# Ledger of designs, part 10: VH-VL binders against Mucin-19 (Muc19)

Target 1, 175 residues: Mucin-19 (Muc19), of Mus musculus (Mouse) (q6pze0r851to1025)
Amino acid sequence: STCHVYGEGHFRTFDGESYSFDGLCQYTFLEDYCGQENGTFRILIESVPCCENGLTCSRKVIVTFQDQNIILQDGKVTAVQTAESTDCRERSANLYSIHTVGLYLIVKLLNGIILIWDKYTKVSVILDPSWQNKVCGLCGNNNGDLKDDFTTRHSSVAAGALEFANSWKTSQECS

## First folded at step 21 (VH-VL; from dd3 with heavy chain S103T)

Design ee4
Fold by OpenDDE, fold request of step 23:
Structure ee4 (fold): chain C 175 residues (1-175), chain A 121 residues (1-121), chain B 113 residues (1-113)
Amino acid sequence: as target 1 above (175 residues)
Amino acid sequence: EVQLVQSGAEVKKPGESLKISCKGSGYSFTDYWIGWVRQMPGKGLEWMGIIYPRNSDTRYSPSFQGQVTISADKSISTAYLQWSSLKASDTAMYYCARIEYETWSGYFDYWGQGTLVTVSS
Amino acid sequence: DIVMTQSPDSLAVSLGERATINCKSSQSVLYSDLNKNYLAWYQQKPGQPPKLLIYWASTRESGVPDRFSGSGSGTDFTLTISSLQAEDVAVYYCQQYYSTPYTFGQGTKVEIK
């Protein structure tokens, strides 16, 4: 299943729900924490407006996976080890792979998750079927039910896209 | 319905400048790359380059780098191909085409009707 | 640049017979992680723009007849017309979109024998 966002905040969840949201905060695009402490990955997104006209020019993507922070910004992919990382640099190299195919940067995590980025506004995440009903965020809960895709951070179903998306702000102070 | 409509045929002389256009409709113009393809008389298709209208990011084939300029005006959903000084060898059919973007591909799913450019003394 | 080479340059086939066009890339256009071949086929009839037939090496575009099929992986690809029809007379092109520039094959002209 695939989730994506592009343009001025056009989203399509794993279950196929489409909605639009254009926030300027940092949001949880996808994670497996979902209110629990035993999560394994988190993907955050931030819209970067153009300097000239305020149009969305790019989306910054931050992937937290094990002891690695993978950052997609300014047309490049960089990775930084967290301060808590105890793994050898050589082992960290096996946690993800980066490929350039055509116009796109593709990041594949060791857990099988694939991120695709066009270096601008479009971001996709591809999950294999093993992730069914194991994720949450702006991409929905991937449970095969489109009706509950707007499940908020608080495990309630939002009435609309705005409420849904706002619930997934990483900081509630951001408005 | 997705459509790409190109400007009309051009008859020019060597040394003249030219700018042809490709107008997109029926889709979000700023979210899809537009490419230009040259086809000389009786010859095959040549990938010239592409542009992302949102920010005018352009990618050229090495063979066409510096030979032409690809641009776009997103306000009117139009892409352009231009020459500063035409040569007789620029005589060809020029197609604009949309790159499929939904599945992260690079193939052309929709094509313009083509613009015939004839350069002769 | 990835060079795309088609064979043959020209093909004459009787009506109702199978037409086979080959396309070879100078390097692999397969992205293994997604198991996708970044290869497309186009049909161009005289006086018309190219028309997309096949993408991802084997997926038919909407509206394309079933007699058209694409196969292959990596560097070797094939477009097959199982039963050539009169309306299939055209030049066919393969194209890779694995890396820019997205190069085309030189084309194969299909005619009726």
Scores: ipSAE 0.902, ipTM 0.953, lowest interface PAE 0.5, mean pLDDT 95
Fold by OpenDDE, look of step 22:
Structure ee4 (fold): chain C 175 residues (1-175), chain A 121 residues (1-121), chain B 113 residues (1-113)
Amino acid sequence: as target 1 above (175 residues)
Amino acid sequence: EVQLVQSGAEVKKPGESLKISCKGSGYSFTDYWIGWVRQMPGKGLEWMGIIYPRNSDTRYSPSFQGQVTISADKSISTAYLQWSSLKASDTAMYYCARIEYETWSGYFDYWGQGTLVTVSS
Amino acid sequence: DIVMTQSPDSLAVSLGERATINCKSSQSVLYSDLNKNYLAWYQQKPGQPPKLLIYWASTRESGVPDRFSGSGSGTDFTLTISSLQAEDVAVYYCQQYYSTPYTFGQGTKVEIK
């Protein structure tokens, strides 16, 4: 299943729900924590507006996976090792791969998750079937039910896209 | 309905400048790359370059780098191809085309009708 | 740059017969993680712009007759017209979009014998 966001905040969840949201904060695009202390990955997104107009020029993507932070911004990918690791090169080679195919940058995680970025506004995540009902965030919960795609960070179902998306802000101080 | 409409045929002399246009409609212009393809008389298709109208990111084929300028005005959903100084060898049909966006591809799903450029003394 | 080479350059086929066009890439255009071949086929009739026929090597564009089919993977691809019709007289091009620049084959002219 595939989730994506593009343009001025057009989302399609794994279950196929479409909605629009244009926030300027940092949001949880996809994770497996879902209110638990333990998780294995988190994908955050931030919209970067153009300097001279109100359009979104790009989306910054931050992927946390084990002891790796992978940052997609300014058309480039950078990896930041946490203080827990002493050999960045060796660990990175085992945890993820990066490919450029055509116009797109593709990050494949060891857990099988594939992230595709056009270096601008479009971010897509492809999940194996094994991730069914194991994720949460702006991409929904991937359980095959459209009715509960707007499950908030608080495990409630939001009435609309705005409430849903706002619940996934990484900081409540951002408005 | 997605449509790309190009400017009319051009007859020019060597050394003259030229700017031809391609106007997109029926879709979000800023979300799709627009490409230019050259076809010399009786010859095949040549990938010239592409532009992303949202921020004017432009990619050229090495063969056309520095030979032409690709630009876009997103306010009027128009892409451009221009020459500062035409040569007789620039005589060709020029097509603009949209790159498919939804599936992370690079193929052209919609094409303009073409602009014939004739350069002769 | 990835070089695309088609064969033959021209092909004359009788009406109702099979037409086969080959396209070779100088390097693989298969992305294994997605299991997709970044290869498209276009048809260009006289006096017209190119028209998309096939993408992802084997998927027909909407509206394209089922007599057109694409096959192949990696570096070798084939466009097949199972039963050539009069309206199929055209030049056919393959195009890779695995890496920029997105290069075309030199084209294959299909005519009626």
Scores: ipSAE 0.888, ipTM 0.944, lowest interface PAE 0.5, mean pLDDT 95
Fold by ESMFold2, fold request of step 23:
Structure ee4 (fold): chain C 175 residues (1-175), chain A 121 residues (1-121), chain B 113 residues (1-113)
Amino acid sequence: as target 1 above (175 residues)
Amino acid sequence: EVQLVQSGAEVKKPGESLKISCKGSGYSFTDYWIGWVRQMPGKGLEWMGIIYPRNSDTRYSPSFQGQVTISADKSISTAYLQWSSLKASDTAMYYCARIEYETWSGYFDYWGQGTLVTVSS
Amino acid sequence: DIVMTQSPDSLAVSLGERATINCKSSQSVLYSDLNKNYLAWYQQKPGQPPKLLIYWASTRESGVPDRFSGSGSGTDFTLTISSLQAEDVAVYYCQQYYSTPYTFGQGTKVEIK
């Protein structure tokens, strides 16, 4: 299954719902926490606007996985060990692989998630079937049912994209 | 509906400059790479290069690097191919084409009608 | 640069018969993690711009008749027209989009015998 965003916030969820949301904050694109403390990953996105005309120039992607942050920004992929790591140091090559194919950077995580980024506005995520019913965020819940794709962070089903998408904002300080 | 409309045929002399255009409509112009493809008389297709109109990121085939300039004006949804000094060997049909963007591909899904450029003394 | 080589350069096929066009790349265009071959086929009829037929090596573009099929993987690819019709007279091109520049094959002209 595939989820993507591009341009000025044109989303397609894993279950095929298309919507537009042009938010300027940081949002949860996809995670497996879903209201619990024992998740294993988060993928966060931020739109980076152009100074002129308000057009989105790129997206920053932050992947939290196995006590590392993998950051897709400025056309590059970098890994930063989290401040909460206690006794482990691990080479970033053991947690993910990165390949350039055509115009895209492709990041494959050890948990099987494939992240595809055009270095600009387009971010795509591919999940294998083992992730069915295990995820939440702007990409929806991957349960095969379009009727609940607008499930908010608080487990309610929103009537529209604006309420749904704003529920996935990571900081309420952002307007 | 998606359309790429190119400027009309040109007849030029060697040494002259030329700028031909490709106007996109019916889609979000800044979301798609636009490419230029040369077809010399009786010959096949040659990938010249591509541009991403949102930020003007431009990639050229090595054979065309330094020989042409690819540019875009996103305010009028138009891409350009430009020569500073034409040669007789530049006589060809030139197509613009859009790279598909719904996935992570690189193939051309829509093509312009072509611009015939004739360079003769 | 990835070189794309088509064979034959030209073929003549009787109406209703099978036409087979081969395309070889100088290196693999398969990305194994996605199991995708970065290869497209185009049709160019006389006096017209090229038209997309096949992408990802074997996926038909919308509106393309089912007599057109693509197959192959890695470095060896085939376009098959199962029952050639008069409107299929054209030059056919393969293209890789695995690595820039996104090179084309030299073309294969298909004619009615």
Scores: ipSAE 0.747, ipTM 0.869, lowest interface PAE 1.1, mean pLDDT 89
Fold by ESMFold2, last read:
Structure ee4 (fold): chain C 175 residues (1-175), chain A 121 residues (1-121), chain B 113 residues (1-113)
Amino acid sequence: as target 1 above (175 residues)
Amino acid sequence: EVQLVQSGAEVKKPGESLKISCKGSGYSFTDYWIGWVRQMPGKGLEWMGIIYPRNSDTRYSPSFQGQVTISADKSISTAYLQWSSLKASDTAMYYCARIEYETWSGYFDYWGQGTLVTVSS
Amino acid sequence: DIVMTQSPDSLAVSLGERATINCKSSQSVLYSDLNKNYLAWYQQKPGQPPKLLIYWASTRESGVPDRFSGSGSGTDFTLTISSLQAEDVAVYYCQQYYSTPYTFGQGTKVEIK
């Protein structure tokens, strides 16, 4: 299954719902926490404007996975250790691989999630079947049912895309 | 419907400058790379280079780097191919084409009608 | 640069017979993590611009007849026209889009014998 965003916030969810939303804040693209504390990853996105007129020029992507922040920004992929490990065997130098194919940077996480970024506005995520019913965020819940794709951060089904998408903002302090 | 409409045929002399155009319509122009392809008389297709109109990021085939300039004006949904000094060997058909963007590919899904450039003394 | 080599350069085939065009890349164009071959085929009829036929090596573009099929993986690819029709007279090109520049093969001219 595939989710993507491009341009001025044109989304297609894992279950095939299409909507437009181009907020100015940081939002959860997808995660497996979904209101619980036992999640393993988050993928966050931010729209980056062009200097000249506020048109979206790129997207910054932040992946939190196993004590690392993997940052896709300015055409680069950078990893930063977020905290010291309590066990040396828990720490791995790299929990992901990076490959450039054509015009795209492809990041494969150890958990099988594949991120594809054109270095600009387009971000795509590919999930294998094991992730069915296990994710949430702007990409929807991947349950095969469009009826509840607009499930908010608080597990309610929004009437429209704007309410749904704003519920996935990561900071209340952002306008 | 997606269309790429190119400027008309050109007859030029060696040493003259030239700028040909490719206007896109029926789609979001800034979301798609536009490429230029040369076809010399009786010969095959040559990938010249591409441009991303949103920010003018431009990539050239090594054999065309420094030989032509690819540019775009996103306000009028138009890409350009330009020579500062034409040579007789520039005589060819030139196509613009759009790179597919719904996935992570690089193939051309739509093509312009072509612009014939003839350079003769 | 990845060099794309087609064979044969030209091919004459009787109406209703099979036409087979080969394309070989100097490097693999398969990205194994996605299981995708970054290979397209184009048809160019006389006096017309090229037209996309096949992408991802084997996927037919919308509106392309079932008699066109693509196969192969890695470095070796084949375009097959299972039952040649009069309107299939054209030059066929393969193209890789694994790495820029996205090079084309030299072309294969298909004619009716």
Scores: ipSAE 0.736, ipTM 0.869, lowest interface PAE 1.2, mean pLDDT 89

Design ee4
Fold by ESMFold2, look of step 22:
Structure ee4 (fold): chain C 175 residues (1-175), chain A 121 residues (1-121), chain B 113 residues (1-113)
Amino acid sequence: as target 1 above (175 residues)
Amino acid sequence: EVQLVQSGAEVKKPGESLKISCKGSGYSFTDYWIGWVRQMPGKGLEWMGIIYPRNSDTRYSPSFQGQVTISADKSISTAYLQWSSLKASDTAMYYCARIEYETWSGYFDYWGQGTLVTVSS
Amino acid sequence: DIVMTQSPDSLAVSLGERATINCKSSQSVLYSDLNKNYLAWYQQKPGQPPKLLIYWASTRESGVPDRFSGSGSGTDFTLTISSLQAEDVAVYYCQQYYSTPYTFGQGTKVEIK
């Protein structure tokens, strides 16, 4: 299944719901925590404005997977170990692979999640069928049902995209 | 409806400058790479290069790097191909085309009508 | 750079007969993690701009007649016109979009007899 965002916040969820949301904060694009402490990954996004006119020029993507943060920013991918990680900076490639195909940077995580980034505004995620009904975030819950695709961080179903998307903000301090 | 409308045919002499245009409409212009393709008389298609209008990121085929300039003005949804000094060998049909953006591809989904450039002494 | 080579350079086919055009890339254009071949086919009729026919090697663009089909994987690809019509007289090009610069084959001219 595929979820994407592009431009000024034009989303399409795994289940095919389309909505627009151009928030200025950091948001959970996709995760498997979903209110629990024992998840295995998070994918966070931030819109990066153009210097000149404040429109979105790119997106920063932060992937938390095992002991690492994998950062997609400024056209490149870097890995940063967490404070709890072992000393394995030279072995970061074991957790993911990076390949440039055409105009896109493709990151495949060891758990089979594929992240595709055009180095600018477009971020796409592809999930194996094994992730069905195990994820949440701006990409929806991937359960095949459009009626509950706007499930908030608090497990309620929002009436509209704005309430839904703002519930996935990672910091309440951001406005 | 997606359209790419190019400027009209040009007849030039060697050494003259030229800037031809490609205006996009019916879609979000800044979301799609625009490319230029040369077709010399009786010959095949040659990929010259592409530009991303949102930030003017430009990629050239090695055969054309330094030979032409690709640019865009996103405020009027227009891409450009220009020469500072034309040569007789620049005589060709020049197409602009849009790279598909719905997925993670690189093929051209829409093409302009072409601009014939003739350079003769 | 990935070189795309088409064969034949031209062919003549009777109306209603099958036409087959081959395209070979100098390197694989298959990205196996996505199981996608980064290969497109275009048709260019006389006096007209090129028109997209096939993308991802085998997916037909909307509005393209079903007599056109694409097949192949990796380095070897074919475009097949199952029953040639008069309006199919054109030059056909393959193009890879696996690696920049994106490159075209030299073209195959299809004529009727």
Scores: ipSAE 0.734, ipTM 0.866, lowest interface PAE 1.2, mean pLDDT 89
Fold by OpenDDE, fold request of step 23:
Structure ee4 (fold): chain C 175 residues (1-175), chain A 121 residues (1-121), chain B 113 residues (1-113)
Amino acid sequence: as target 1 above (175 residues)
Amino acid sequence: EVQLVQSGAEVKKPGESLKISCKGSGYSFTDYWIGWVRQMPGKGLEWMGIIYPRNSDTRYSPSFQGQVTISADKSISTAYLQWSSLKASDTAMYYCARIEYETWSGYFDYWGQGTLVTVSS
Amino acid sequence: DIVMTQSPDSLAVSLGERATINCKSSQSVLYSDLNKNYLAWYQQKPGQPPKLLIYWASTRESGVPDRFSGSGSGTDFTLTISSLQAEDVAVYYCQQYYSTPYTFGQGTKVEIK
């Protein structure tokens, strides 16, 4: 299944729910923590507006996976070692792959997750069936039910997109 | 309905400047790359370059780099192809086309009707 | 740049017979992680712009007759017209979109024998 966001915040969840949201904070796009401590990955997104107007120019993407931070920003992919990691270069070996295909950057994690980025506003994540019911975030819970796609960080179902998206802010102080 | 409408045929002399247009409608213009393709008389298709209207990111084929300028005005959903100084060898049909966006591809799913440019002394 | 080479340059086929056009890329246009071939086929009739026929090497565009089919993977691709019709007289182009510039083949002219 595939989740994506593009343009001025047009989202489509894994289960097929479409909604619009254009917040300027950092949000959990997709993770497997879901209130637990034993998660394995987290994908964060931040919208970057254009200087000329309120149009979204790009989305910064931060992927946390096995003590590695993969940052998609300014048309580039960079890997940053976390403070707890000893050797970033050696540890990152075989944890993920990066490919440029046409206009796009594709990041494939060792766990099979594929992230596609157009270097601007569009981000997609592809999950194999093994991730059913194992994820949460702006992409929904990937359980095959559109009715509960707006499951918040607090495990409640939001009435609307705004409430849903705001629940997935990484910092509640951001408004 | 997605449409790309190009400006009319042009008859020019060598050394003259020219700017032809391609107007998109029926879709979000800022979210799709627009490309230009040259077809000289009796010849094949040549990929010239593409532009992303949202921020005017432009990519040229090496053979066309510096020979033409591709631009866009997203406020009126229009892409442009221009020459500062035309040559007789620029005589050709020029097509604009939209690159498919939804499936992360690079093929042209919609095409303009073409603009014939004739350069002769 | 990836060079696309079609064969033959021209093809004359009798009505109702099979037409086969080959396209070779100078390097693979297959992305293995997604198992997708970044290859398209276009049809251009006289006096008309090109029309998309096939994308992802083997998927027919909406409205394209089922007599058109694409096959192949990696560097070798084929467009097949199972039963050539009079309206199929055109020039056909392959195009890779694996890497910029998204180059075209030189074209294959299909005519009625």
Scores: ipSAE 0.902, ipTM 0.954, lowest interface PAE 0.5, mean pLDDT 95
Fold by ESMFold2, last read:
Structure ee4 (fold): chain C 175 residues (1-175), chain A 121 residues (1-121), chain B 113 residues (1-113)
Amino acid sequence: as target 1 above (175 residues)
Amino acid sequence: EVQLVQSGAEVKKPGESLKISCKGSGYSFTDYWIGWVRQMPGKGLEWMGIIYPRNSDTRYSPSFQGQVTISADKSISTAYLQWSSLKASDTAMYYCARIEYETWSGYFDYWGQGTLVTVSS
Amino acid sequence: DIVMTQSPDSLAVSLGERATINCKSSQSVLYSDLNKNYLAWYQQKPGQPPKLLIYWASTRESGVPDRFSGSGSGTDFTLTISSLQAEDVAVYYCQQYYSTPYTFGQGTKVEIK
């Protein structure tokens, strides 16, 4: 299944719901925590505006996976170990693979999630069937049911995209 | 309805400059790469280059690098192909085309009608 | 640059018979992690712009008749017209979009015998 965002916040969820949300904050694109503390990953997304007008110039993507942040911004991928890591061992180099195919940068995570980025506004995530009904966020819940795709962070079904998307904001301090 | 409408046919002499246009409508112009394709008389298709109108990121085929300029004006949803000094060998049909964006592809899903450029003394 | 080579350069086929066009790339255009072949086929009828027929090597574009099919993987691809019609007289091009420049094959002209 595939979820994507492009342009000025035009989303299509794993289950096929399309909506627009032009938020200025950091949001949970996809995670497997879903209200629990035993999740394994988060994918966060931020729109980066153009200085000269109101267009979105790019998107920054932050993947938290196995105590490491994998950051997609400014056309490049960097990995930074998180501050909460307790492991003193050598740095792991096997958390992801990166390939350029055509105009796209493709990141495959060790857990099988594939992230595809055009280095600008378009971000796509592909999940294999093993992730069915195990995720939440702006990409929806991947349960095959369009009727509850606007499920908020607190498990209610929102009437519209604005309430749904704002519930996935990661920081209350952002406007 | 997605449309790519190109400027009309041109008859020019060697050494003259030329700028031809491709106006996109019926879609979000800044979300799609636009490309230019040359077809010389009786010959096949040649990929010349592409532009991303949102930020003017431009990629040229090596054989066209420095020979033409690809540009766009996103305020009027228009892409351009320019020559500073035409040669007789520039006589060809020139197509603009849009790269598909719903997935992570690179094929052209819509084409303009073409602009015939004739360069002769 | 990936070189795309088509064969034959031209062919004549009787109405209702099968036409087969081959396309070979100088390197693989398969991305294994997605199991996707970055290959498209276009039809160009006389006096007209090209028209997309097939993408991802085997997926028909909307409105393209069932008699058109694409197959192959890696470096070797075919376009098949299972029952040639009069309106299928055209030049057919393959194109790779695995890496820029997104090169075309030289074209294959299909005519009615």
Scores: ipSAE 0.762, ipTM 0.878, lowest interface PAE 1.1, mean pLDDT 90
Fold by OpenDDE, fold request of step 23:
Structure ee4 (fold): chain C 175 residues (1-175), chain A 121 residues (1-121), chain B 113 residues (1-113)
Amino acid sequence: as target 1 above (175 residues)
Amino acid sequence: EVQLVQSGAEVKKPGESLKISCKGSGYSFTDYWIGWVRQMPGKGLEWMGIIYPRNSDTRYSPSFQGQVTISADKSISTAYLQWSSLKASDTAMYYCARIEYETWSGYFDYWGQGTLVTVSS
Amino acid sequence: DIVMTQSPDSLAVSLGERATINCKSSQSVLYSDLNKNYLAWYQQKPGQPPKLLIYWASTRESGVPDRFSGSGSGTDFTLTISSLQAEDVAVYYCQQYYSTPYTFGQGTKVEIK
């Protein structure tokens, strides 16, 4: 299953729902926490507008996985070990891989999740079937039911894209 | 319907400058890379370079780096290929083509009709 | 740069017979994590622009007849026309899009014997 966002905020959820949203806050693109404490990863996205014409120039992506923060920004991938990490860097090296294929940067996490970034507006996440009904965020819940793709952070189904997307702000103070 | 329409055939002399165009329609022009491909008479296809119209990020083949300039005007959904000083060896058919975007690929899914450039004394 | 080499340069096949074109890349164009080969095939008829036939090494573009098929992985790829038709007379090109520049093979001219 694949979820993606591109351009001015065109989303396609894992279950195939398409919607548009162009908020300027930080949003949970995908995670497995879903209101619980035992999550293992979180992918956040932020749109970076251009100076002209109001176009989106890029999307910053932040991946939190284990003791690593992987940041996709300015056409580059950087990784920062969290302050809470107690393990050596050598272990961290096995937590993810980075590849450049053609025009794209691909990050593969140890848990099998693949993130693809075109260094600009387009971000995709690929999940294997084991992640069915185990995720939430702007990408939906990947449960095979398109009708509940707009499941909000509060486990309700939003009536529209705006309500849905806004529920996944990392900070509700941002507008 | 996705279409790429290129400017007409050009007949030039060595040393002259030239700028040919490729206008895209039927899709979001700023979301797709546009490439230029050279085909000299009776020869194969040569990947020249590509441009991302959104921000004009441009990538050239090493063999064409510094030889041509690829640009785009997203306001009119047009990509350009230009020479500052043509050579006889620039005689060729030039195609613009769109790079497939949806599946993270790099193949050309739509092509312009081509622009024939003839450079002769 | 990844060099793409096709073989043969020219192929004459009788109508209704199988045509096989090979393409070899100097480096693997397989991305293992996605198990995808970044390889495409194009058909170019005289006086026309190239037309996409196959992408991801083996997926037919919409509208492409079933007699066209792509196979292979890594560095060795094959375009097969199971039963050559008159309209298949053209030059065929492979292209890798694993690494920029996205280089083409030199082309294979397919003619009717």
Scores: ipSAE 0.902, ipTM 0.953, lowest interface PAE 0.5, mean pLDDT 95

